# VHH binders against GDSL esterase/lipase 6 (GLIP6), part 28

Target 1, 339 residues: GDSL esterase/lipase 6 (GLIP6), of Arabidopsis thaliana (Mouse-ear cress) (q9c996)
Amino acid sequence: KSSSTVPAIFTFGDSIFDAGNNHYNKNCTAQADFPPYGSSFFHRPTGRFTNGRTVADFISEFVGLPLQKPFLELQIQILNGTSNFSNGINFASAGSGLLLDTNKFMGVTPIQTQLQQFQTLVEQNLIEKSIIQESLFLLETGSNDIFNYFLPFRAPTLSPDAYVNAMLDQVNKTIDQIYKLGARRIAFFSLGPVGCVPARAMLPNAPTNKCFGKMNVMAKMYNKRLEDIVNIIPTKYPGAIAVFGAVYGITHRFQTYPARYGFSDVSNACCGNGTLGGLMQCGREGYKICNNPNEFLFWDFYHPTEHTYRLMSKALWNGNKNHIRPFNLMALATNKITF
Below, E stands for the ipSAE of ESMFold2; O stands for the ipSAE of OpenDDE; V2 stands for 0.75 times the mean of E and O plus 0.25 times the DockQ between their complexes.

## First folded at step 15 (VHH; framework vhh_6qgx_2)

Design w05 (from s05 with E100Q; at its last look DockQ between E and O 0.94; V2 from the best seeds 0.00; counts 0 for: pae E 2.1 > 2)
Fold by ESMFold2, look of step 15:
Structure w05 (fold): chain B 339 residues (1-339), chain A 126 residues (1-126)
Amino acid sequence: as target 1 above (339 residues)
Amino acid sequence: QVQLVESGGGLVQAGGSLRLSCAASGFTFSSYVMAWFRRAPGKEREFVAAITSSGGDTFYTDSVKGRFTISRDHAKNTVSLQMNSLRPEDTAVYYCAAKQPGWSFLLSTSYAYDYWGQGTRVTVSA
């Protein structure tokens, strides 16, 4: 309808966006290409780390574009003589982060490689620069970096402050790189309260009867400094406009007022096993699954349900300044008179 | 039938060394992450070390870093734990475990491991 002004969406980051890239990556051990992933909307596994659609899927629907294809699927289609850029490209890889070492041994596609994949398509003239300049860029990453800071076998040598600054160095490089490749409409989403994910039950110093405060302090530190970076984009990058998606506050509201949003459980994974459902991946031998994923904030040990993603996406799409600022995604995607 | 059989345990003095071995059979050894866990008297099983299916990456709990070395031999279907500079706090039953590759944070959680050995006892005297 009238909100399909933006011709394409280019998506970078991790599992809130990953539409199946890990499935097409033979080296990746982080997979969700088996039941019961995908059971709610797709009725089959797609490689999405949830029971249905991700944030990238909902934003595509709100814009009026088809659901995005993951880059690695598109790469196969190019080899078979079919290619389609009508809704943009999704480069996101679940488990990836801002720091190159984050989950490197799992074979995820780090943000640096995602950017190189995009750059290669631009340099090969497979995406027109005029389309890029009119398109929406979605970015969210950093949860895996911060979670991994607290792993018992990953004793960090950096202070939390220095570690967050290293993450932000990559954020700055990412924005610079996509701008040079033509990006002008940029949406960068903050982290949610990563200290609340069920998988925290595996961490030696994490409480299980409340969120892990030390981890959420790091997430907030990152989010505050990320917002400062996003606020400067129109000044630092002529012709670019950007919005900061305040996902932390959006998700915190779901936890504070669960019944208002249809949640009966904001702590446990719907699908998994062990403490908080956070000690076993959904779909592995011996897993348990809840009766109604729509009543759960978390789908599996790390990832929100489709229902949570729907609520988050609606808040980012047409929310107020508490959700996303300086204006929402609807304004960014349908306003052709400002940059 | 899947079997993991630990050996090499015993009594040693503090500062000494032991090498544990785990013989694996009944599954495709080269496709599994291998790990060692330990259980001290009155405590729950805790993670010690893991090695990826390729053998390219190793992981250790903080208290054993620099003292213990995990290794694997694909030709013999064995995983080993070289334990140096042993301390009385290392006294435990040591278990060999195997899991399929997955998320990094699953390496240290016992729920993620499909197969377990019966254990070998290690006692470190002051």
Scores: ipSAE 0.535, ipTM 0.792, lowest interface PAE 2.1, mean pLDDT 91
Fold by OpenDDE, look of step 15:
Structure w05 (fold): chain B 339 residues (1-339), chain A 126 residues (1-126)
Amino acid sequence: as target 1 above (339 residues)
Amino acid sequence: QVQLVESGGGLVQAGGSLRLSCAASGFTFSSYVMAWFRRAPGKEREFVAAITSSGGDTFYTDSVKGRFTISRDHAKNTVSLQMNSLRPEDTAVYYCAAKQPGWSFLLSTSYAYDYWGQGTRVTVSA
């Protein structure tokens, strides 16, 4: 452990970061704790919705920390005296969103509950305040909110603009809450091109030969306003520094220049079945799997492959302002911030 | 052996009502999401309604919202579809289907369902 890096990482959000919290929630129906999930790195399913490591995992490795365990696992281990919170905690839950109602019936842990879990630990003095202030906070959520807006059985009551505003209200609350709890190094990641996920094949009127443009417009709307919020964090919250991870642009480049990144298929899921591989979840009866996941952008109907996550993580770690701004994760984590 | 047996279909005039029922056997009914699909002549099978395993949440395609109600009876292992204010465009073979709980967007895709009934015909005359 280098003295120049953060002592811990606290992670909030959805499946981009989920390290297996849903696995430990018996009431949650959003699961990836069966083969072939986790086959490429862990050689077993961990509850991560990919064939290997997530973005959060790679960032941990780049920082030089052990992988953060899911909060629900840690709770069990702490009770048994076999673990602690020394490296940070992953609170993320696949399927969750900024809005409380997003996939609520699936038993996912929304961002509000994730934050409450963290707050409880802080209030109970289970995490040292000094550690919190020096730690990296990673946040990524909102894709499920956007995707669900287009579900055929959901009649949106809000306009796209109003809906995005509601999402951003929660973003502001989230930042306020973690700051009050001691967060000072904050990385907020944008949404990727949600309209390009294989699961769009299930949506009425969504094209299968191209990305769903309407959905991506909404994602971009959110991302733009998110960046504005992130940019004012140092002013609004004294002592806090923050970066905006431009995940959309990064992913878009993968799609535009697939050969540069080793991709041969940027449209279909590696693991699944049906149109685009998006009509069946990976690992379910009848699923098909590609020969080489590294050639695919998408692992299953909704989530990227480990290879995609690796490339994305590298771009965020040491990338330029096109990938992450106003500085990169390396700078954020090592106190080498240049403006 | 898994069985889903639909009943309650028939001929009805526009504006009329029907109640479809599906009797399930051969699997743990309480652990499954139940749904109704329909296939009109010359059209693809489409999602109509779904109800979660617990019965706590229901989902409807837009065209049937406010007119159709899906319910389930755990004691009887049945799922029902009350259809009110029927329209000629509701004419179809209606299928009962069962799937394991999972991602929300899988509710409306026929490909995600493990078990299917043989269907019951509903005809709505103008």
Scores: ipSAE 0.640, ipTM 0.836, lowest interface PAE 0.8, mean pLDDT 94
ESMFold2 (binder alone), look of step 15: mean pLDDT 87; pTM 0.891

Design w06 (from s05 with V33Y; at its last look DockQ between E and O 0.95; V2 from the best seeds 0.00; counts 0 for: pae E 2.1 > 2)
Fold by ESMFold2, look of step 15:
Structure w06 (fold): chain B 339 residues (1-339), chain A 126 residues (1-126)
Amino acid sequence: as target 1 above (339 residues)
Amino acid sequence: QVQLVESGGGLVQAGGSLRLSCAASGFTFSSYYMAWFRRAPGKEREFVAAITSSGGDTFYTDSVKGRFTISRDHAKNTVSLQMNSLRPEDTAVYYCAAKEPGWSFLLSTSYAYDYWGQGTRVTVSA
């Protein structure tokens, strides 16, 4: 029986965290609020882009806090005078990215708006600043930006290096903004191997018998520079401590040693249709679903299964320096930091 | 009964222009994304352009960007493709297609489209 040190978790990013924000956003076309999403744990759709819990959910459980509710749901409760923020807020929006244009037409909530939502609560004194300073901040974003680079209709004119630099400019702005709003315990997770998602089957130049190497090179380029930024946080931001979650390497091990982690399939979506299961969203007319999602790395054409999220979350929570560094998330969340 | 009927195809000299039109019926036009795909001889259908249900965003494959313009008219339930500065490699059968709003990467994938027209032929002479 463990006790949590951090009073709250504030979560920003995309679908590995989104607890249902898109559902409450009527202008958003990226949805998972229909069957069979959520079927493995919640037994109903919650707006989470997986069959059960996300990484944010597992980290909340490990810390000893309730599963997070999305900001847009809590915002309704604030207007009615019935909500508080005693255990934190999830601002994440599936499909969002670091660059403003990433999936903008889909009506997602971009990271810049997520930050503004948090800033508004702080400026209105709806969250005590001393609580913020003691709380855990979770960030992961950028997969949608990188996937978008390879879409034939949205290909930017920037080189891969210049595009990643633009992404990293927003990372720096994000860290600066949350620090100024009181953040002191920061966990920033790297991208996974985005070139391996089943939806790559839709890309005209992507191989389907192996991961899309060009996309993964770009993801690794971002991850390397992200780690440099995270490593500087304690010196650049007095009083802040931070960890880099090496999600790329964590996920790569699942793909390299699938049987060790209970996977029989690390390439195809459990739920979808067509090549790799990657040509149709789970739950749309004509979809197919696998017998056991726990044997699959991917749930739908873009997103991991709950089982994969559980494994990732355990590695981030109590893993070694190959998984998360300079220390793990448990140490960050409980002030039990050892090197 | 859903129908998408293309018109406006024909023969044109390189550097010329054509305007394709697609008349839609049998579904709520204003709630669907609309797109044009094309099939050159011996090739699979490829994405050309798409427009959101509101008409607020348009998307183009790289080879046609700056030359082609997709538009929609909610009063007439039509989608148009203005094709300027045509090249011989634009020669193809052009198809109108419709899908419900969704993920960005579904825009360029023919598998993701629910309704299809019969196509209209465009031939661009050197």
Scores: ipSAE 0.565, ipTM 0.809, lowest interface PAE 2.1, mean pLDDT 91
Fold by OpenDDE, look of step 15:
Structure w06 (fold): chain B 339 residues (1-339), chain A 126 residues (1-126)
Amino acid sequence: as target 1 above (339 residues)
Amino acid sequence: QVQLVESGGGLVQAGGSLRLSCAASGFTFSSYYMAWFRRAPGKEREFVAAITSSGGDTFYTDSVKGRFTISRDHAKNTVSLQMNSLRPEDTAVYYCAAKEPGWSFLLSTSYAYDYWGQGTRVTVSA
């Protein structure tokens, strides 16, 4: 492949990237492998927690690569001798977080396990080192950690600051691990305004007429420190370059100027039921669905629509420093980096 | 027909104990999360405790942590709530509920539960 594009994309994290790993995990209760998920693009559910493509999918398209398959699907193919992961692998798992305990009982694949899966492939020489070094690494996780901090039955033992520190410790470990495995092009995305998800309606103390401010404060705290970590990657890890995707700011703009982006509703889930559409998962018995998902920021009680993901992805791909920094994904992927 | 039948409620003095039981029938009990909710006079129904299908994980509202214990018996298709150190504020009608496995934040939401019992009254006197 031309030296102008990355040969593969490796993706880690949660539902923003999940390409359907949870579907192949029979023990996982976080599923989106039923209608009407995937209705807008795939015309079938794939396990993606949106009506169509995720951010990872759009980035793949922008780069000019086929969509990455979920690792668990590929694992089955490996066993059958039919595996092809030359374009990269998606290790992301919806519901997962930086912390091991985040939604553990749901059978999600935490980032530690995702990384181990990747490491195993590398150690087995199933992925060429040269490919790894030239590939794009996409990481986004932590929203579930933040949201779970506010669950009424969790009774967090740590202060918000200490909790965020624990999250960031894992971020550092993650970066260290992927670097050692050969990662050199790294994109780490921030959290969006988690306090604005429709699922907040399930929280006794969360407002329904506005975003949950306390939760967003915690998200911002994480994002700020995450950016600091990302900024030092080139210094700390020789040969590595990294960008910070400012997803929070991007999403906030959607909420502030909805008409500019084609949104008519930036608060309610398109698919679900109850307050904010956030009390029932999309596709479950009794769910309601909007007429036009493109007009909604949120698809279900927690996740954005394909349209939202598209806009977000475009902003990250060729956006300016307000969206992504110190350079954009296009620059990261095409070796056209201007400092 | 799906049935959830609560038992074990009654009058108890503050500091006392009660054990509630819920007998389930008409559905695959082992596949469902089970929970207890309660409704105090003049208040809305609130989450008390939940247990996963396997029984491997339990969840409690803060006010009952350390005092209440939820458990389940797969052989008997029952879920129980051991309530110790009862307080007057624990006075309520307690409901057994069942839901399919799902997201963590759904556990405390009554709207997410598919099946409900009729409830058993617990009264804690000062």
Scores: ipSAE 0.817, ipTM 0.908, lowest interface PAE 0.6, mean pLDDT 95
ESMFold2 (binder alone), look of step 15: mean pLDDT 87; pTM 0.893

## First folded at step 16 (VHH; framework vhh_6qgx_2)

Design x01 (from w01 with V33Y; at its last look DockQ between E and O 0.92; V2 from the best seeds 0.74)
Fold by ESMFold2, look of step 16:
Structure x01 (fold): chain B 339 residues (1-339), chain A 126 residues (1-126)
Amino acid sequence: as target 1 above (339 residues)
Amino acid sequence: QVQLVESGGGLVQAGGSLRLSCAASGFTFSSYYMAWFRRAPGKEREFVAAITSSGGDTFYTDSVKGRFTISRDHAKNTVSLQMNSLRPEDTAVYYCAAKEPGWSFLLSTPYAYDYWGQGTRVTVSA
C-alpha cells in the first residue's frame, strides 16, 4: 500500500501502559493478576490495571498491530526458545516512575531499568536498528512520582518545583537514550489529573469532595515543561519527530461533560471500597463493584476504566491540536503529517 | 489464632523516651509489613511508621521523623518503635498492625491492615 504504518510500538512507563510486566515479576507487590481485573474484554486477569484494554492496547489496534506482549513474558519466551518481536515490546511497569526511589520497595521496574531492558535487546541484535527507526515510541510516566510526593512517609526534601525539575531531568535522559538506540518517532503523553484519583482518599490533607488541587498544580507544572521538552525534540535530535499528548485536557473534558462521554460517575472507583471506592484495591476481600464500568471514569482506586482509556486513545489517535500536537498519532504512525 | 500484643507504654515527661514493642504470633511474620498507628482522644487513627517485610525500608509520618525509629526482629517475631524527644502531642494509644505487601499508598491507611493489636497507652506530660 502507498501509505505506510509503523512496523512496531515500543512502550515505556507505568500502569496506563503495563500489559502484565508486574505479573511476571515475582518481587513486585503491585499486582492486578486476579479477578475482576480484565473482566470486560479479556474475561480473565492479564496483569493490566484495568477492566480491559489500556491505552497501549488501543493504539496497537489503531495502528493495525497485535496487542503488545510485556517484556518479562518475552524474556521467558526467549529462554524457552519461543519469541515474537513483530509488534514491538511493552516495558511499562505499574507503580514505576521517573525518580529511581519511586515505589522502589514495591519491586517495580523503574524507567531506568525499562530503558536498560530495551538497550540489551538492541545490543543483542534481537531488534534491527532499521525497524527501530521506523517504529513508534510511546512514553508516559510521572503520576506515581507526583502522587508519592504527598505521602506523609516519603515526603521529599525538595520543593514541588525542584521535584518536578528532577523528574524532567530524567525525561531528558530517557529521550537521549532512546534516540541513541534509534528512536525517531516519539509520542510522549502528559499526566492526567492525578489529584482526582479515588486513592487520594488515603491522603490526610486531600479533599474527597473535589480533586486535590495541590497535586494537580504539580501535574500541570510537569506537563507544561514536558511539552517544552517535546517541542524541541526535532531540533535537538536530528531526524526525530515527536508529539505531545495532552492527556490532562482530554481527561478534563470527560470530567466537565460526563454525560456527553457516557459517564454517570467521574469521581468514584467502579471497583473498590470505602470513601470514593479509594480505600481498598479492587478484588481484595470485601470489595464492591459497580454494575457498569463503562459509566465510570475510574476502574479502581488509581486507574481509569477501559472505556476511559478508549476515549483517551481515540482523542490521541485522531484528535486536533487541543488533544495532541503538533499533529496526532495517526499522522505520526502513518507518515502522513500535516503541519 | 493471630495475635499482636503491644507493650512498653506509660507516662513520660516531654523530651523523654519510650520503647514500644509488639509481639506477633499466629501468622508468617516475615511475609508481612508491620506498622504503628496512634489514636489521640477524639481523633481517628493516624499513621506513625511502617517497615517492610524484609526490614529493608522504613517509613515515618512527618511529625515523628528523626525522633522515632521502627525496627523488626524476625527471630523474636517482634516489631519495635523507639520514641525519642517525645512531645505532648505524641500522647495517644499506639497500635501495632500488620498487612500483606501491596501498593505504597496503602501503608498509611488503617483500612488496608489485616491484623491489629489492642494498643498501649503513651502519655507525654508537659
Scores: ipSAE 0.609, ipTM 0.821, lowest interface PAE 1.8, mean pLDDT 91
Fold by OpenDDE, look of step 16:
Parts: structure tokens; sequence; C-alpha cells
Structure x01 (fold): chain B 339 residues (1-339), chain A 126 residues (1-126)
């Protein structure tokens, strides 16, 4: 544990960050707790929706902390009196979104409930205030909200603009809540190009020879406004500092210059089946798997490979303003902010 | 042996109603999502409706919302599709299908379903 870095990391969001919470929820149908998930690093499935480590995991390593355990695992330990979460907690849940109704029927833990879980721990004095104030808060969610907007069986009640507004309202509530609980170092990550995920092959009107442009337009709309919200955090919330991770731009570069990053396939899932590998979840009966996951941008029908996450994490950790702004995660974690 | 047997299809006038039924056997019915698909002449198979294992949630394609209702009976191992205000464009062979619980975006994907019925024909006259 370096004296120059944060004492803990608290992570909220969806499958991009989920460290295995859904595994401990028996009513949740969004699972990655079977082979070949986790095969490249953990050599067993952990509930992470990739072949190895997520961005949250890499950031932990960069900071010099052990990987955060999922809250639901820790909750069991708390009940047994054996809990240790001094390095932080992962509250993220695969399939979840900013909106409460997003994949609700799948038993996912929405961001509101994740925040309540954290709040409960704070109120119970299980986490020291000093630790919270010095800790890093990582947030990434919203892709499931955007993707679900384009499902053929959705209830189209809102315009794209109104829908994004509803998402951002929750973002504001989330920031307000974590600040009141003591958060002072905040990193909010943008959406990637959701329209490029292999799962788009399941959508009747989505192209399979290119990304779904309409979906990416909506993602960009959200990202732009999210950045505006993040930029005003230091003004709106005294003592808090915040960065915006430009995940969309980072991912787009991988797609544009795949050879520079070791990719040979930036379209198909490494693990799955059907068109784009996106018609079947990895690990399910009949799935196929590529020979080398490191050559693929996407691991399964929706999520990046560990290699993609590694590259992304490096860009966010010590990258420039094109990757993360107004400063990078290293600066956020060490209080070495250069303007 | 897994079986899905559809019934209730037939000829009906526009504005009329039909109730389709699917009897399931050979698998744990209560653990599966159930759905209805349809295939019109010259068209591909398309999603119509789905219902979760518990029956707590239902999903519909836009064109049938407000007109069709999917339900299930666990005691009888049946899934039903009540079709009201039928239109000529609803003319198709309707198929019952079963899949394990999973991601939302898999609901409308025929490839994701493990078991299929033989279908029942619905013809709506103008």
Amino acid sequence: as target 1 above (339 residues)
Amino acid sequence: QVQLVESGGGLVQAGGSLRLSCAASGFTFSSYYMAWFRRAPGKEREFVAAITSSGGDTFYTDSVKGRFTISRDHAKNTVSLQMNSLRPEDTAVYYCAAKEPGWSFLLSTPYAYDYWGQGTRVTVSA
C-alpha cells in the first residue's frame, strides 16, 4: 500500500465493472460464472464478463491495491464476522443501468440499489469516513439503457432526448448521493460505441456489416452531457474533484487502427455463436471460441476482452486529455494534478 | 421427449379474436421463458411475445401491443396467446418456443430458443 495513493476503491455500474455480484444473486439471470469466462487470468470464472480482468481490476493494480470483492460476497462475510473490505468494494451489477426498469426482470442490481448498499455500510459505521474521503470512486453505467432503447419489444414512451434526460437525472442523483456520503475523488466513464457490440445482430434493424449508427448517436448524446455534468462537480460540490473517462474515443481508436493495438478482429466476439458471434452467450451450449482472445476487441456478445480492458485502463491511468480529462486517473489517485 | 404442441389457429375475420394455446412436456416448464413467434408467407420468423418463468413480466413486439396478451398456466404446463382485433397482416404460422432465462436482448432472437412447436396457422381475412 503506497502512501501516495488512495486507500480504497469503490466501484459502481454495470457488467463493465461487475466483479461477480450477480453470482451471489440467485434470482439474477445475467451470469458469467461458468467457463470459459475468466480463463485467461483467474483460470476460473468469477462472474466477470470477460476472459480476465476488467478496467476496475487494472486500476486497482495500478494503484497498488488488491482487487475489490463484490459487495454481495462481502455481505456474506459481514454476517459471518469475517469481512475485510479495507481496499474497497465493488457494487457493480451486470445488466444494470441508470434507469430502474432496465433489465429489472433479470434480477440485476440497479445503480440506485448499489448506492443504497454503500450508504447502509456508511451509516452502520463499517467504513471510516476518512477512508471514504480519500478513496477513489469509479462509475460506469448506461450502455444497457441505450441498448434496450432499441429492443423490438421495448415500450417506446420517450423520445431519445427525453430518454437520455432521464438517464442523466439519475447521474446527477448518483453524484449527489456519493458526495454526501463522503466521496471526493470521482471518475465517471463514458459509454463506448454500444452500436458496435456483436449483440446488435439480435436487433432486426441493425446492420451487421457496420456499427449501428443510430445507437452510437444516442451514446454520444449521453456522453456529451455526462461530460458537462462531470466538469461542474468541483464547483457544485466543494472539495470534490472529478474526471471524465473518454472511453468512446479510446475504443474508436482501437477500431480505426487495430494493428497498432494487436487486434486482428474488432467486429466479432471471440466467444459465442451466430452472426458476429453475437447470437449466443459465451459458455452456453454450442458456443465457439477463438484461438487467441488478445486479437479480439470483443470477448462475448457485449463485452471487451481483457486485452482491450488493459489497453483502455492504461490510457485512462496515464493518458492525455484525449483519453481522460481534465486530468488522468494517476493524477486523481495521487493528488498530483498538473493544470 | 420434449414436446410443444400448438392449437387454436384458424380462419378469422378482421377485427376478430383467437386464442392460441401451447402444451409443453418433457422439460421443466416452470424454469423456462416461453414465447410466441410467427412466420408470414415470404417473410422471416419474427418475435411476437414472451413471458418470464414466473409469469411476472411479459414482452410484445410493437405491432401487437394492446391487442395480444401472453399468459402461462403452470398447473397445466401451457402458454397462451390471446389475439384480439386481428388484422390481415397478422396472418402467419404461429410457433411456441421455450428458452432458459437470460439476457433481455435474447428474447427476440429465435436462435436463443431451445425448443419449438410445429406451429399453428392463423389466417385473417379482410
Scores: ipSAE 0.746, ipTM 0.875, lowest interface PAE 0.7, mean pLDDT 94
ESMFold2 (binder alone), look of step 16: mean pLDDT 89; pTM 0.907

Design x02 (from x01 with K65R; at its last fold request DockQ between E and O 0.91; V2 from the best seeds 0.81)
Fold by OpenDDE, fold request of step 17:
Structure x02 (fold): chain B 339 residues (1-339), chain A 126 residues (1-126)
Amino acid sequence: as target 1 above (339 residues)
Amino acid sequence: QVQLVESGGGLVQAGGSLRLSCAASGFTFSSYYMAWFRRAPGKEREFVAAITSSGGDTFYTDSVRGRFTISRDHAKNTVSLQMNSLRPEDTAVYYCAAKEPGWSFLLSTPYAYDYWGQGTRVTVSA
C-alpha cells in the first residue's frame, strides 16, 4: 500500500484491544467467548470483551485494513502453514497489565509476553522489517494494574507512587523493545476513568453512587507520567513518532455530556447483574442485558460498549489536541504530520 | 446435589488454633475455586481466603494473612482452613464456598460464588 497508509497494525495491551487471544489460551480464566459477547457486530462471540468491535478494530477500519487476528489464532495457523498476518497482529490480552503479577493466576498474557511473541516473529523473519517500520503500533494497558491495587486481598507493598513508577518502568521497556524491533509509528493510549467501572461495586471501600475517586487519582497519575514518556519518544528514539491518546478525557466527556453522545446510562453495565451490573460477568448464569447497548457506556462489569469504543476511536482518529496529541491518529497513520 | 459441608469449628482460646474442613460433592471440585468466608455477629459476610482450582495460588484478607492457611485436597474433594493465632475478632460462622474461575475482583465477592456451605461456628475467647 502507498506511503499514505500503514501496511499493518500491531496491537499490544489489554481488553480495549484484545481481539480474542484469551479464547485460544485454555489456561486463561478471563473469557468472553460466549454469548452475548460480540452480538452487535460479529453476531457471535470472538473473545472480545464487548458487544462488538474494539478500538483496535475501528482503527483498522479507519486505516482501511482488515481486522487483525489474535496472535494465538495466528500461531495455530503458523503451525498449519496457513498463517496470514500481513495486515498486522493483535497481541493484546484482556485482563493483562504492565506488571507481570497482574492477574497472573488468571492466565492472561502480560505485556512482556506479548512483546516476546512479537520479537520472536521478527527474529524468525516472519515479518518484514520494512513492514514493521511503516506499521502502526497501538498500545494500551495498565487499567488492570490500577484496579488490582485496590483489591482487598492484595498485599500492599508499594505506595501508589511507587506502584505507578513500576508500571511506567515497564512502559519504558516496552517502548524500547518495540523501537528496537523497528517500530516507528507509535500510539500510546492513556487509561480511562478506571474508578468508574461497574466492577468497583465489588470493592469494599468503593462508592457505588459515584466513581471511585482514589482509583481515578491513581489513573490520572499514571496518565500524566505516561504522556511525559510519550512526548520524549521522538527525541529519545530517532525516527520514531508518537502520539498520546487522551482516553481519560474522552471518556470523561461521555460521562459529563451523555446525551450528546447518545448515552442514557453511563454508570451501569448493560450486561451483568447486581449493583451497577458489576457483580456478575455478562453471559454467566443469571445475567441481565439491556435493550439497547448503544445507550450504555459500559457493556459489562469492566468494559465499554461497541458504541463507546466507536466514539473513542473517532476521537482518537481525527480528534484535536484535547483527544490526542501532539497530532491525531490519522496524521500518524498517513504520515501527514503538521506541527 | 451440590453439597458443601463444613466442620472443625468450636470454642478456642485466644492464641489457639483450629482447622476447618469443607467436604465438597455434587460438582467438579477440581474445576472450581474454593473460598472461606465468615460472618461475625452483627457484621456482613466477609472474604477470608481463596484458593485456585489447581491450588497454585492462594488469597487472603489482610487481617488473617500470616495466620490462616487455605489448602485443598483433590483426592478427598476437601478444602481446609488452618487457623493459627486466633483472636477474639476471628469469632464468626465460617462458610466454605465455590465459584468458577474468573476475574480477580470476583474472588472476594460473595455474589460471585455459586455454592455455599451451611457454615461452622468458631468462637475465640479472650
Scores: ipSAE 0.851, ipTM 0.922, lowest interface PAE 0.5, mean pLDDT 95
Fold by ESMFold2, look of step 16:
Structure x02 (fold): chain B 339 residues (1-339), chain A 126 residues (1-126)
Amino acid sequence: as target 1 above (339 residues)
Amino acid sequence: QVQLVESGGGLVQAGGSLRLSCAASGFTFSSYYMAWFRRAPGKEREFVAAITSSGGDTFYTDSVRGRFTISRDHAKNTVSLQMNSLRPEDTAVYYCAAKEPGWSFLLSTPYAYDYWGQGTRVTVSA
């Protein structure tokens, strides 16, 4: 039974959402289209950077819509005359960021290009504006920008504060652009504690017995200012409503109370190798895999497990104001909003 | 059989220049990222420079940026490191390494490299 009031979901950002866009991008070197990715739920690789469903998948299920297809797959269908955008589109690309240079050499699809992809469909009348105005927009990005700030081969010219402000300038541009294209129901999720990912073991100054505090300080700085931007959306953009998903706090509870959430390990990758499982991508020659991914917060060196994404998605869907505010995704998606 | 053979090491005075070369065989050179790492006596290997498979992007650790230049020659299957304005702290054994393309943070991680040369020694005297 489907009773959703939103007809579609349009999704932008990075690996918390990517449903397989990188697979269809031959220039992209960040891939998860090989075993054992997708071993849970799908039982095959789909290009998702986890063992099963992402947050975008769970939100689609909660709304009562089909799981989203990646834009680059749908683009092929346009050429064959079989395109169907009626339930929404996923533009997200794992590894992408807010700043143009973030992972550019990896061939990821940056947020600016994701927005252009959406704009092109709207301008070509492949998505009706009346549908767009009633649809849910999901956004999350910035963890790759912040992680890359700490790479030993980067050539930074900005202080942490100025770097975060440059990221937020792009957030503002993103919101302005989707609003002009018809977006009215906007969910923007904060970053999680990016300094806790197993891949931090590759960073020469990052501790491995605790999270990388300097990185998490930058993530919190971004998250606080992002919330300020989200809070003014209804005032700045007439007719728009928006929610801030407090993913940092949601994930922090998993780390603080692991047994409550079924975790026996909140630090190591289930799939990988080396320190924290963080020195090798899952599925590469010599990888190791844990017995039960549902007991692990992290699937691979950079990404949560399906179980973590399920818990996160439930908290965003029907959680209280500590999880998502000023109201939850269920209220946003069903027009049942109470302030 | 994959083989990476470094050459061009030696003794040089501070402020001088040296060019290292790495000859690659036994794999599809144009499909691999190439890198230089170095190890000073009593220290761990550290990242020096990397170059993408196409040669379109280059990366350097902070202490060598502006002084060292990595390049590759697809016709000769070689990667080179031009080392200018050498300092005594550049003294190390320099290793050529190769990896498949992947995530950005793997570029500076020795664990991520599949193939290694045996090294060439560079000594920079005051």
Scores: ipSAE 0.730, ipTM 0.880, lowest interface PAE 1.3, mean pLDDT 92
ESMFold2 (binder alone), look of step 16: mean pLDDT 89; pTM 0.911
OpenDDE, look of step 16: ipSAE 0.773; ipTM 0.886
ESMFold2, fold request of step 17: ipSAE 0.668, 0.670, 0.708; ipTM 0.844, 0.854, 0.870
ESMFold2 (binder alone), fold request of step 17: mean pLDDT 89, 89, 89; pTM 0.908, 0.908, 0.907
OpenDDE, fold request of step 17: ipSAE 0.844, 0.850; ipTM 0.919, 0.923

